# VHH binders against q8cch2, part 19

Target 1, 325 residues: q8cch2
Amino acid sequence: RFCGSLVSRTFSFHVSWRMEDPLFRLDLGWPKNSEYFTGATFCVAVDSLNGLVYVAQRGDNIPKVLVFSEDGYFLRAWNYTVDTPHGMFVSGTPFEQSVWITDVGSGPYGHTVKKYNSLGDLVQVLGTPGKKGTGLNPLQFDNPAELYVDDTGEMYIVDGDGGLNNRLVKLSQDFMILWLRGENGTGPAKFNIPHSVTLDAVGRVWVADRGNKRLQVFDKDTGEWLGAWDNCFTEEGPSAVRFTPDGKYLIVAQLNLSRLSVLLAPPSGSIGDCSVVSTIQLADQVLPHLLEVDRKTGAVYVAEIGAKQIQKYIPWHSRTPAFGA

## First folded at step 4 (VHH)

Design s49 (framework vhh_7ubx_2)
Fold by ESMFold2-Fast, scan of step 4:
Structure s49 (fold): chain B 325 residues (1-325), chain A 126 residues (1-126)
Amino acid sequence: as target 1 above (325 residues)
Amino acid sequence: QVQLVESGGGLVQPGGSLRLSCAASGFTFSRYAMTWVRQAPGKGPEWIATISSGGDTMRDDSTKGRFTISRDNAKNTLYLQMTSLKPEDTALYYCAREGIYEFTGNTRTYTLSDVRGPGTQVTVSS
């Protein structure tokens, strides 16, 4: 049958499990309202200050952005000016948090990095909606994959998820380019599908250089290449990278292997080689795509495009009863 | 004056070894990543290896088992140790420092230009 098995089979009807590692355990009770995961869940972002979890999903005639509490309750959804979400990040002051979303569609909102307030109102657009490009004035995108915004408001964007661009862009709070690195290639500071970007605690920018099967590391102030890790990714490149709040570990996803890895963070100085602390094997075809770490709780949220869900992983000792406090 | 000057090339038999040096002057050498590139007659330039300011290295897969990049920041010198040399390693070898660009109002301004040395010739034959 040309359409029977492919049309009728969905991963949302399969139970998705992982083995527990020594540092994290799956929260089976999160979310409380999984019925809202009606599309492929591509990215997740956390507002640690207000206890909110944002999820973006793809599909026709469904809400593109879902908002949950950290305890798993569905709160609201919105769909305005979002075409094909890929990556997202929550940033802002304690008084006003905002959600940034990268959009990789060929539709009218694609090839953009857009800022929304907590209500889903569009407040800033970077790039030209519906038009891909390589230009710098104005800055254009071609399938922007993810962004990270630091506490100063400076932002780091990786562009692209299979587009013409293979670059890391640093912007000021006022969206001016401060430095730019990258072109298509295998050498240092060259990329093939830069897919995820994050900062560590000591001023280094980490990029998941997915097509080249490595992480690359840069100085946040200069954009200078500091090193790379490829020894942990011989089978497949990383699709996502984040640090734990204490800065001790990296959490990395490998999409087609359906695997999460916990890696030891390097000290300040040399990047060295990758050291694996533990690996978390997910059920086959779960496909972990992007992930986020709650900076307050240390909880890890994983967007799983094949399973059409978000899974929440909790540090084993994150919540101790306050006896004798 | 910003300069890179390579030395240590020459004629060597197959299976032999050479150590190339690149002397840097006119900039704070210890701050920047440094690269070795080679170009054989009638071919385009081929990247060999890069070493970061912190000593981390990246090497081309075809030569990484035989070639080692290193640096001595006290001497402002970059090295390439070549072992088990083959006739196909015959090329002009040069060192390079990557350029860095700053932006003002999304207008690219030069903070640090690319620099490359004149090269040192390596010939592997019997």
Scores: ipSAE 0.535, ipTM 0.813, lowest interface PAE 2.1, mean pLDDT 87

Design s50 (framework vhh_7ubx_2)
Fold by ESMFold2-Fast, scan of step 4:
Structure s50 (fold): chain B 325 residues (1-325), chain A 127 residues (1-127)
Amino acid sequence: as target 1 above (325 residues)
Amino acid sequence: QVQLVESGGGLVQPGGSLRLSCAASGFTFSRYAMTWVRQAPGKGPEWIATISSGGDTMRDDSTKGRFTISRDNAKNTLYLQMTSLKPEDTALYYCAREGIYTYSPSGKYTYPLSDVRGPGTQVTVSS
């Protein structure tokens, strides 16, 4: 049995329960314009080169995509051709950054992965708008959950957030299928609600296999299954996964537990077992869904669907200079 | 020719142990993830365990406390160590190779020989 509070009453003095330096701290001053969070905030993406933070929210008759500065100021909003956003990712060159959004709605823009420029103009559509499917020529989706675009322009998409598909798809920069893994199941390279996808520093693809309560790992070039972590997720599967820019840690969310965890990254060659180095328990009903890491600053932005907000966490020893100096 | 051949099955009493072997030939064994699957009469195939090229393992929750998958790349051999066997473990056990995913000249992904399986070795748990 647990008996922490009753046992703690036996001591007449308290001592510090934690002597470790914290890894991250909450930025209480971000954002400056929280009044624009008028719907459930499902995903967040960062343009670290231009200091922009994109947020997508759900709701009728509200702006679906919000753009903030990294300092928390609302800049603009748009919602053309966005129905029900789920995941998003910023990619591009230093001269032209774009936002990709996955759309899981039953409306006219659903079951797609769409590319927008910084002003909200639609540039590219993958999938068939408004039509779910399992087809590969052309590629179809059924509730695409998230994507990751590497620096070469190659794309990794997880499909689906509760749909018929349970797969990881790799596309070339020309949107040709390079490899595909997955079907519904509990075995290796099988998924149940593949919800989040990211790359590590050594060419491995990490998938949050949420319904199976694990992370699965694949070789980015071949699609070969390399291993899995389930020992950190016995209560609830991961809804989001990202690496810190130095490659030392993974940050994961467990939605229904309202929990964020920092995990130790595995060495090159071996996947091994999951090790938790830090955990933050959020208030009940906050429900962290997806998150993003600023590659330049290491800041972590968390989309919280229950609290209808984005929270920003900063590496503990990071400081924003006064007046930009 | 790519080939997998299982051995080590037989009749064993409840609570007993068996070690199954799968001999691979016709391909570079060390580059592939390998899997053990079983099929009981009248049932569909059940996945038991997989071992990656690097030695990381994944096992089915119902058997992982009793079954251990391992490999010997020098001998091109996959193993399944089974302990505390139960009557419900009675099945045909076969090994399979997980495919390497490649892009084909036709512009589609492919799974070259991902469905290669052996003929199986029978395990019967009975007194």
Scores: ipSAE 0.012, ipTM 0.490, lowest interface PAE 8.7, mean pLDDT 84

Design s51 (framework vhh_7ubx_2)
Fold by ESMFold2-Fast, scan of step 4:
Structure s51 (fold): chain B 325 residues (1-325), chain A 127 residues (1-127)
Amino acid sequence: as target 1 above (325 residues)
Amino acid sequence: QVQLVESGGGLVQPGGSLRLSCAASGFTFSRYAMTWVRQAPGKGPEWIATISSGGDTMRDDSTKGRFTISRDNAKNTLYLQMTSLKPEDTALYYCAREGIYRYNPTGEKTYPLSDVRGPGTQVTVSS
C-alpha cells in the first residue's frame, strides 16, 4: 500500500508466514490511517488510561508526533520542536498524561529529553538543547536513547545511542540525580549503546545493552548490579525491552534479525539465564527498533524503521483486566 | 571497618590450577556484588569476574572458560577457581566490593565501580 511520500509496495512487511507465537497475534486492522506514516517510525508510547498511541517519526517537513486511538484511528499530529526523535514514554495521572521524547538531533532541539502535554505543548526540557555533553550539573546528554517513568514519577534514562555516554541515570520526580551507573565497556554495569530501559514488577531496572549483546539488571533503589542475560542474544543484541502487564514475560526486539522474542521473566531474587518462550519472525528488513506494551490490554506496539510503520500485536487470551499501580 | 583479604596465590606451572579466596569483614557481605580484578606488572587493572548478591555471575570472555567465581555467604568468603593457567595469567589478584552510588549536588562524578579493594595475592605461572 501507498503509505508515505515515496510509493512502496511491500507485501512482505504486513504478514509474517512463520509466526509460531502462541501468545500474540498481529492486528491486521490497526492502524486505520497508515497514510500518516510519512517518515521512518522510530518509537511508540501508549497512554493506556485514555486509549491513545503516540508515534514519533523522522523526516523533513512532516509532523514528528502522531496520535492514534487504541482502535487505530488517527486523531491529531503535533510538534515541530522535535528534531530527531529516538525514544518515547507516556507518564502521569489519569487526569493529566504527558509524553516524554528523547531527541538525538544535532540541531537546536537535540541531545535532550523533553516533556510534552497531551496537546503537544513543550512543558519541560532536560539536557542543554543543541549541546551534547557528559556533565551532571546541569545534566547533559549525548544521544539519549530511551526513558522509563515509574508510577512514583521517578525516571530512568539510558544515554548513549552511539554517543560518548554509556550510562543509566535515575532521576527523582523533581529531576535530581538519585544515582548513575555506567561507562563504556563490557564488564558489569558498563555499557555499549544502552538502547532501551524498563522496570519489572519487583523493583528491578532492565537495560538493553545492545552493543554488548545482553540485557543488564539493576536494583531500582540503589543502582546495584543484579545480573545479566546474554545467552539469548548471541547473534544480535536487544534494541528494545518491555514486560507484559502481568510481569510474566519480557518482549525484546532484535533489529537486524527482524524478530521479536518473548522471554520468561526471572523469579524474585535471581536473574539466572534467559529462556525463550516464543519468537515472532517479522518480514525481512522490517527492522523492529523500539516497542511499547499497553499496561491495560497487554497489546504490543512495535516501531519498525525499515517498514515505516507501527504494528500492533494482541494477546490471544486477552481479557479486559485493569493493569497498573 | 571494611576489610578484604585475599589468599591462595603462589607459583604454579603452566596448565596448573589454583583457588583464590577473599575473606570479607566489617560489612554485610551477602548484600553486595563482589569482583575479582588482576594487575600484571606494567599493566593496568583487568576485570576478571563479578558475582551478584543473588549469585548471578559475569566473567571476562578471555578467561571465562578457565576461571569460575563463587561465594559462600555463611563464611563471608569469595572464591576464584582458576584452571589451565598460562604465563599470561601472572598477576596480582584483588577482590573488590561493589561501590555505593550517591547523588552529588555539585555535579562531580561520585559513583565508583568499587569502593573497597583488598591488598591482593600474587599468582606466578612459570616452568
Scores: ipSAE 0.390, ipTM 0.738, lowest interface PAE 3.3, mean pLDDT 86

Design s52 (framework vhh_7ubx_2)
Fold by ESMFold2-Fast, scan of step 4:
Structure s52 (fold): chain B 325 residues (1-325), chain A 127 residues (1-127)
Amino acid sequence: as target 1 above (325 residues)
Amino acid sequence: QVQLVESGGGLVQPGGSLRLSCAASGFTFSRYAMTWVRQAPGKGPEWIATISSGGDTMRDDSTKGRFTISRDNAKNTLYLQMTSLKPEDTALYYCAREGIYTVDESGKRTYELSDVRGPGTQVTVSS
């Protein structure tokens, strides 16, 4: 074609075909308004208390943050003060719901971790907008990849989506550095593209050390390195990691393999080796990037940059628990 | 109670070898990274090596060719194998649970040892 290389492609989206004992099923009815996915969808975050799903996408002249209901209805969108979104997390306190977004752009909003209220108003900026750096006073970022906020308001940030810092930073509720781990490398507590961060139920911090093809594990209170899993990632490093709300499984994305893996969580007091429970193989070039788990329902939302969509996976025989939690 | 107890130190001739042991009790040893540190008379503490719960090691460049850190999780024991000992290796050797570390604005790393340290074992290298 004379108008440039336009590739028309039909994706065959298949979940695991080995359905002997399935853990998750695709919700084909979510979202209701997929026409709003006009750019590459990089990250997703869930407000379980208010039933909201936040999606960030990249592209010129499009809304960069989309808000859907948990039932799949488009509610609103904004793009003000967002340049190049990478990771997102909803702060889940009963008295304050906030959306945090990491921004890796070279523009005026880049190299930041920004907090928005439920109306989309910017209420906090960490880092120096538009300026990358390694400094700690004030704290600077170089392509911050993702964050996780604990119920106490303590924050865990991985800073290194292709940047120079390659570090894990823990901040207090008032944004003071409590501990910091990491530099570029392959040894223990060293990273190459730390891409995703989460907590388990027993006080461990899990980092997707994507370039080193492993997950690394740290004590949340001390920052002490507890171990690593590499045996599941020989072909491709993990791009995303989250625990199921019951703490039984990890959900991991491997972007270039277009694959999601469900891994068995280790017991308290040991790390052990990685064990794959099930695999969801997506069509080639879907490219699952980051994902989020609904803390209330156990639903898994996956941001797929190649397919320009979010997919929702529901636990098999899913019920909303009467009370947890 | 949480405790670390070192053993295996003593007087050794230059060029000799020693194996230090550190016995851990009162915590889940296999969960924690473990560190060897030495302190020579009149000098500050010098980090030697750290071993993760999984067995991966980080070592100081000046000693890594002569010193090897290892662990036995079944026996709750940390080891330091020292070879080709020199008079400058004379120091009190401590084991510790790995603490946190911080990075300053210049990129310099500072290791902060946890509150769990052993009393140390003396190594003296002399003819």
Scores: ipSAE 0.000, ipTM 0.126, lowest interface PAE 18.9, mean pLDDT 82

Design s53 (framework vhh_7ubx_2)
Fold by ESMFold2-Fast, scan of step 4:
Structure s53 (fold): chain B 325 residues (1-325), chain A 128 residues (1-128)
Amino acid sequence: as target 1 above (325 residues)
Amino acid sequence: QVQLVESGGGLVQPGGSLRLSCAASGFTFSRYAMTWVRQAPGKGPEWIATISSGGDTMRDDSTKGRFTISRDNAKNTLYLQMTSLKPEDTALYYCAREGIYTYDKSTGTYKYPLSDVRGPGTQVTVSS
């Protein structure tokens, strides 16, 4: 079977839609303050409870973390103890939201997964700052790519984005290893550049196994391998994966193809083969790296390294949706 | 105790077919992904195929057109159906389960993955 069809094409200043029913549309009015994108934008995270969008960018002598409102207004920026950001995730309660950042720098803050409060104060460091490693006691990282934190406070980390490690680590709320999977390889539960990690609505952990051109799936409680999807990624591996809040779809980025795919979520019990629902062709050379989904609105934010921007995609006809998550 | 016991091996002519079985005991078989591995004389182990608890499979490219992995959770049994066998398929075939790295709060220690949860193997010899 042929995979995928173009739903739309986008330019930084223009959107072209096919005559098919689109699931998402580009918000041309977001952000309002794009002048703050002075470096390569690597990742984005959303505080759905407070309506905040966090953006991390790379570059010397520029603010590394930018904070925007969901309406696109620049609010503040900070860069203390951030060297080379790669992935980000917002977790916590309405009263105490935290921003987690993976740092892949060779400088004093690199090879870490760090927790910041909403003001940018560092409150937790995982890994050994400035020192890459494979160790488990204490846990060390080598180019940690991304993390996902469950509502329980349990967290899932994929390590390494081109480093010595090729593993998925589950940590408890108190940062003890609950289970670990992975080593370099092409077999099941082995990875080559595990780049993105997310959870679905039915207790499964999804990993973008980028170098192996596939998604791999694990039981969140046991770490058992449940299946893999490679049939949608023959041209290029996935760089990012997220579920829509209703759990019906996966949004996957393919960096060098400048493409987003909307995939049908599998039912409980079987992973099966990948099914493409729609494909969003981005403008040439924008290079979508990582993305995030607003759990309240279903909006998709895409960090584009090549274009040095974040683009916001809105579900068609979405207004205060109830997703049952 | 965790135990895996393979059966169904034997001497078969080139082009022939064979079905291997692996009987599991001492753990909840239906919750684990299971793997077939082979080791030819004088060579290292070679992964053949894995099947998840839900029946999803991953297979080595060199054999996937001839070998099919399946399971019967009600019987705690793993299978490998082999067709179009070649002399190069001559090897000891064994099934395997790998453990998961976990922290044991009761003892305050980390337990490393069990990499040696494997059966004794069943010999397959492909010869005229």
Scores: ipSAE 0.526, ipTM 0.803, lowest interface PAE 2.4, mean pLDDT 86

Design s54 (framework vhh_7ubx_2)
Fold by ESMFold2-Fast, scan of step 4:
Structure s54 (fold): chain B 325 residues (1-325), chain A 128 residues (1-128)
Amino acid sequence: as target 1 above (325 residues)
Amino acid sequence: QVQLVESGGGLVQPGGSLRLSCAASGFTFSRYAMTWVRQAPGKGPEWIATISSGGDTMRDDSTKGRFTISRDNAKNTLYLQMTSLKPEDTALYYCAREGIYKYNPETGESTYPLSDVRGPGTQVTVSS
């Protein structure tokens, strides 16, 4: 009852070292139910239309997907057909939102990109469950890292997080390959651990080419290489990339440095060189892995593997908090 | 007809400089990323530099301190400025247009070539 348990040593890695920066502040009140973070938190996705935050975590005999409200309340969880989650993205219409999850497991659900409805029912599987591969017909994956789904329903997938593939793949709404880029290497349009993918407001695809310590940029319609940024990543490559809803800034995570950087978005045309606007130094060893931006509020959610938590950063001076209302 | 033609190669002494040109015709040059590749006798092709439609560049680390890629979209011309040339820079230098993704809807096959158009090359020989 009241006696006889080992004293658990906990480390205070659960709070940002710098709780305030010029553009963002840590929401100390989010989440309300952190006790549900029982495993290593790898990714986060936001349904800004319904005010939901999806979190995926790894561990045995625990729920793999957690659903929180925007206000931080735990709502539900599931683990059906999820082995080892890596990245996730919310897409859909205003009437029906779905969550996509990349799975890098060696078990029967791994090497896939899977779509779930809001209740956790599996509705689509891309790849061959449990079998890694390089094939294009049918499309196969080897440790797919992340995806992004455009408002058109077209999707962009980066494959592989330490696997044999080093690819950016664009699919139509009907899952046909429209274009692909990439092979292992250091040259233009070659990757080493393509880890995160996002779109900007002017039709460019941005890839966190983590092993090559750079971001690479492509035309969304053709897959044409448009440029790269390496000057901000000399110490460590980017693990995650997202744009703020106004398109002014990129938010980039560097995992082992436990750091978030806010970068100035380039104008249309030349990509140019990377410019750092601000830096958020997180607590030591929290390991920010992937992040997501709420497109209505501008809130930034960061999945921290080492700290086993999601942290929420909110913009100080947002004057346009709802872009998709 | 899509065509690339290189010029500006020749014999140069070690430590010398050369500027290579690549004249493009038959396509909207300003919309494509363009690349310089070299091939030395008995060796495979080696990438040197790429320049995007917007003027952004990526260069091979071994030569980037000595070689600069640039473009003039009004003249449909790609350039490679080479300085401090070494005997190991001796090669046939090619320009290339970025490869395009090709999808055949009838067969379901997809092909992504490294380049879809290459020039005949211009010879650079660095010797005393």
Scores: ipSAE 0.623, ipTM 0.839, lowest interface PAE 1.6, mean pLDDT 87

Design s55 (framework vhh_7ubx_2)
Fold by ESMFold2-Fast, scan of step 4:
Structure s55 (fold): chain B 325 residues (1-325), chain A 123 residues (1-123)
Amino acid sequence: as target 1 above (325 residues)
Amino acid sequence: QVQLVESGGGLVQPGGSLRLSCAASGFTFSRYAMTWVRQAPGKGPEWIATISSGGDTMRDDSTKGRFTISRDNAKNTLYLQMTSLKPEDTALYYCAREGIYSPSGKYPLSDVRGPGTQVTVSS
């Protein structure tokens, strides 16, 4: 334990099981402009094609969305039409990437899932701005927590972060509901604070069912429940889940334990039980909330609400130079 | 048309065992997660166990040491093996397929369930 530990700093150590070396190391040189982290940093998203890292933070009279280069340089920021950001995802074509932001505010922009271009221009709004709800026609949200957009443009949204809704919604590229799963509960396909959502390489949707201390897994095309993992989360549920680009591992955050875990991905056809490969224990005040994996480099960016920063973890044996390309 | 029919219930003494079956028809059974639910007199429905298309299971903590859910996709049949039965296990047991909302109406929010099979645990 560190006497006088600062909330604005993180300290980590690596614990491995069945491994000779830690899988990831902290990039101490990222970001270059940490002075822009003036609020609690809730989420991060990566544009691997353009080398951009998006960060959203909460607070009054501060820049709410920050844009950094992959090398850690601050590029730009915006505040407009963002109230209380929670989750982010970068999607689009190779020619035009966009950032989606979930907003859980009680103000005029809250209870929405909004799409922005790289300059911060608002180009799409899902939900009713400023009005929470359970409705499906039109689709309403109550504290939408996170989204994932696949390469087809189909969207997966978890709603919500402590709201009345406890559901996973799949939308077409044209924002029509394709299927919906969930209500409040502990049984299969029921949720308590569905907090993070991602896809694996074999057509499965993974949801961090935070309040129920488990991950749940669904078929992406049908919405059928495929299985769940709870054995790795007995003390606290997962707040974030992402796959490494090779599909071999899941990276999971447990917020109040200030812990990141690397889990072995299950084979196709069976979900089985969770296996921990390695763990990164952060200082108690760090509080990792949501995270993102760079699909090109395998770098893991972690939004740490207690430490008010984003940290970058890189694969230990990465051949990528430390300098800007 | 989708249909589920349970069987295997009956009167059993405390400490005894029963194997319930649920015969499915009218849908591709092997593609769906299937569930067992029970309802005791004067109480609401209680979820017991679910099994996925791939054979992964989730069971209620209060019964999982005594009850095992399984499936036979070749026979379109769901099973519940019950051991060490107690008077508190007395209930109507029914199988269900959890609904999924879809604009096509193909996946309802309500359970698609059978009529149930009565289990009575008594001396």
Scores: ipSAE 0.566, ipTM 0.824, lowest interface PAE 2.1, mean pLDDT 87

Design s56 (framework vhh_7ubx_2)
Fold by ESMFold2-Fast, scan of step 4:
Structure s56 (fold): chain B 325 residues (1-325), chain A 123 residues (1-123)
Amino acid sequence: as target 1 above (325 residues)
Amino acid sequence: QVQLVESGGGLVQPGGSLRLSCAASGFTFSRYAMTWVRQAPGKGPEWIATISSGGDTMRDDSTKGRFTISRDNAKNTLYLQMTSLKPEDTALYYCAREGIYDYTGTYPLSDVRGPGTQVTVSS
């Protein structure tokens, strides 16, 4: 496995030949201001309502969060109270959107999940800055990897990007624990580096159980284990998982293979086995870490730590903000 | 209130087969993931297999080719079909309802389990 900043020297730029595939095409015109990618780009989040794309990067003496328009123009940067970003998610009401950032490592702002407004003002902190832990009252983190916030404001957090915790936590809008699953292990509802978390259209929580080379699935209301997919990940585990806005497909990143897989969404009754629809082979050693799907357009943004860039993939049949066939 | 009762264990020769049953009562069986666990004398518990409410299964690699977990929701019964039994399979086998974390700070492997049924594999 890779540490992004240390192994970026192995990077090679050969992305233009991957402009087309059966479902998605690379937007060569995005971003307009790639010169602002001065560090290893770890995560990306989209404010579909305001047409904003947030990028978090790691590195010494550089801005940690970059804000672009959906058309690719650099707008602003901030780095207040952000040390070592890992995962990011945009949520909120139509009246006010916020960006959540998971912060990992031994820095002064690490082991936290923090909420910022669109200007970069810190408005909420979960966890204790700079202090890792396993405690539940107050809730502590050890290298929180990613979060997902649903339309009701309920939160799903995976905690354990190589830390002491290997767990999935569900929080209410007021940050009370509703349910929690997980400990280190290979059995059902046990994790080894839970790296990414998302929801499907039928009330299931999907976790990229990266170290165990599988996706695991839970009921969003009860936390009950519903099934797992390992048959698509024998070479490498999933680092990121998201659904397309129509709910038909999952998009999964496999970091060391520099590959995105498009998987068929399972029916509501059972999880079954994984089925691959298509693959997007990225340039060698770009290392896709986390990704985000624009809920309005269906565009896929991929954070490539080895390449120090975000790539934007657009649904092939889309010529407007709607996701196509 | 909630009860799990295992049956079907016994003495069997190496290479033989057994089918274990677990009868559940006092809860809505069809809504829970169910697990089989075994414990050999002087050893800790070892997870064998889990089946979800929808019928999806996960099995320990060491027994995966020989043991099959299944359920009958109409009968509130969990099953473990064991084939090609080895002396190393000798243990107390018990079923468990898969637990969910609560606010008290516990992470249950299971929130209820039965008393077990003894399986002895010997010539």
Scores: ipSAE 0.406, ipTM 0.748, lowest interface PAE 3.3, mean pLDDT 86

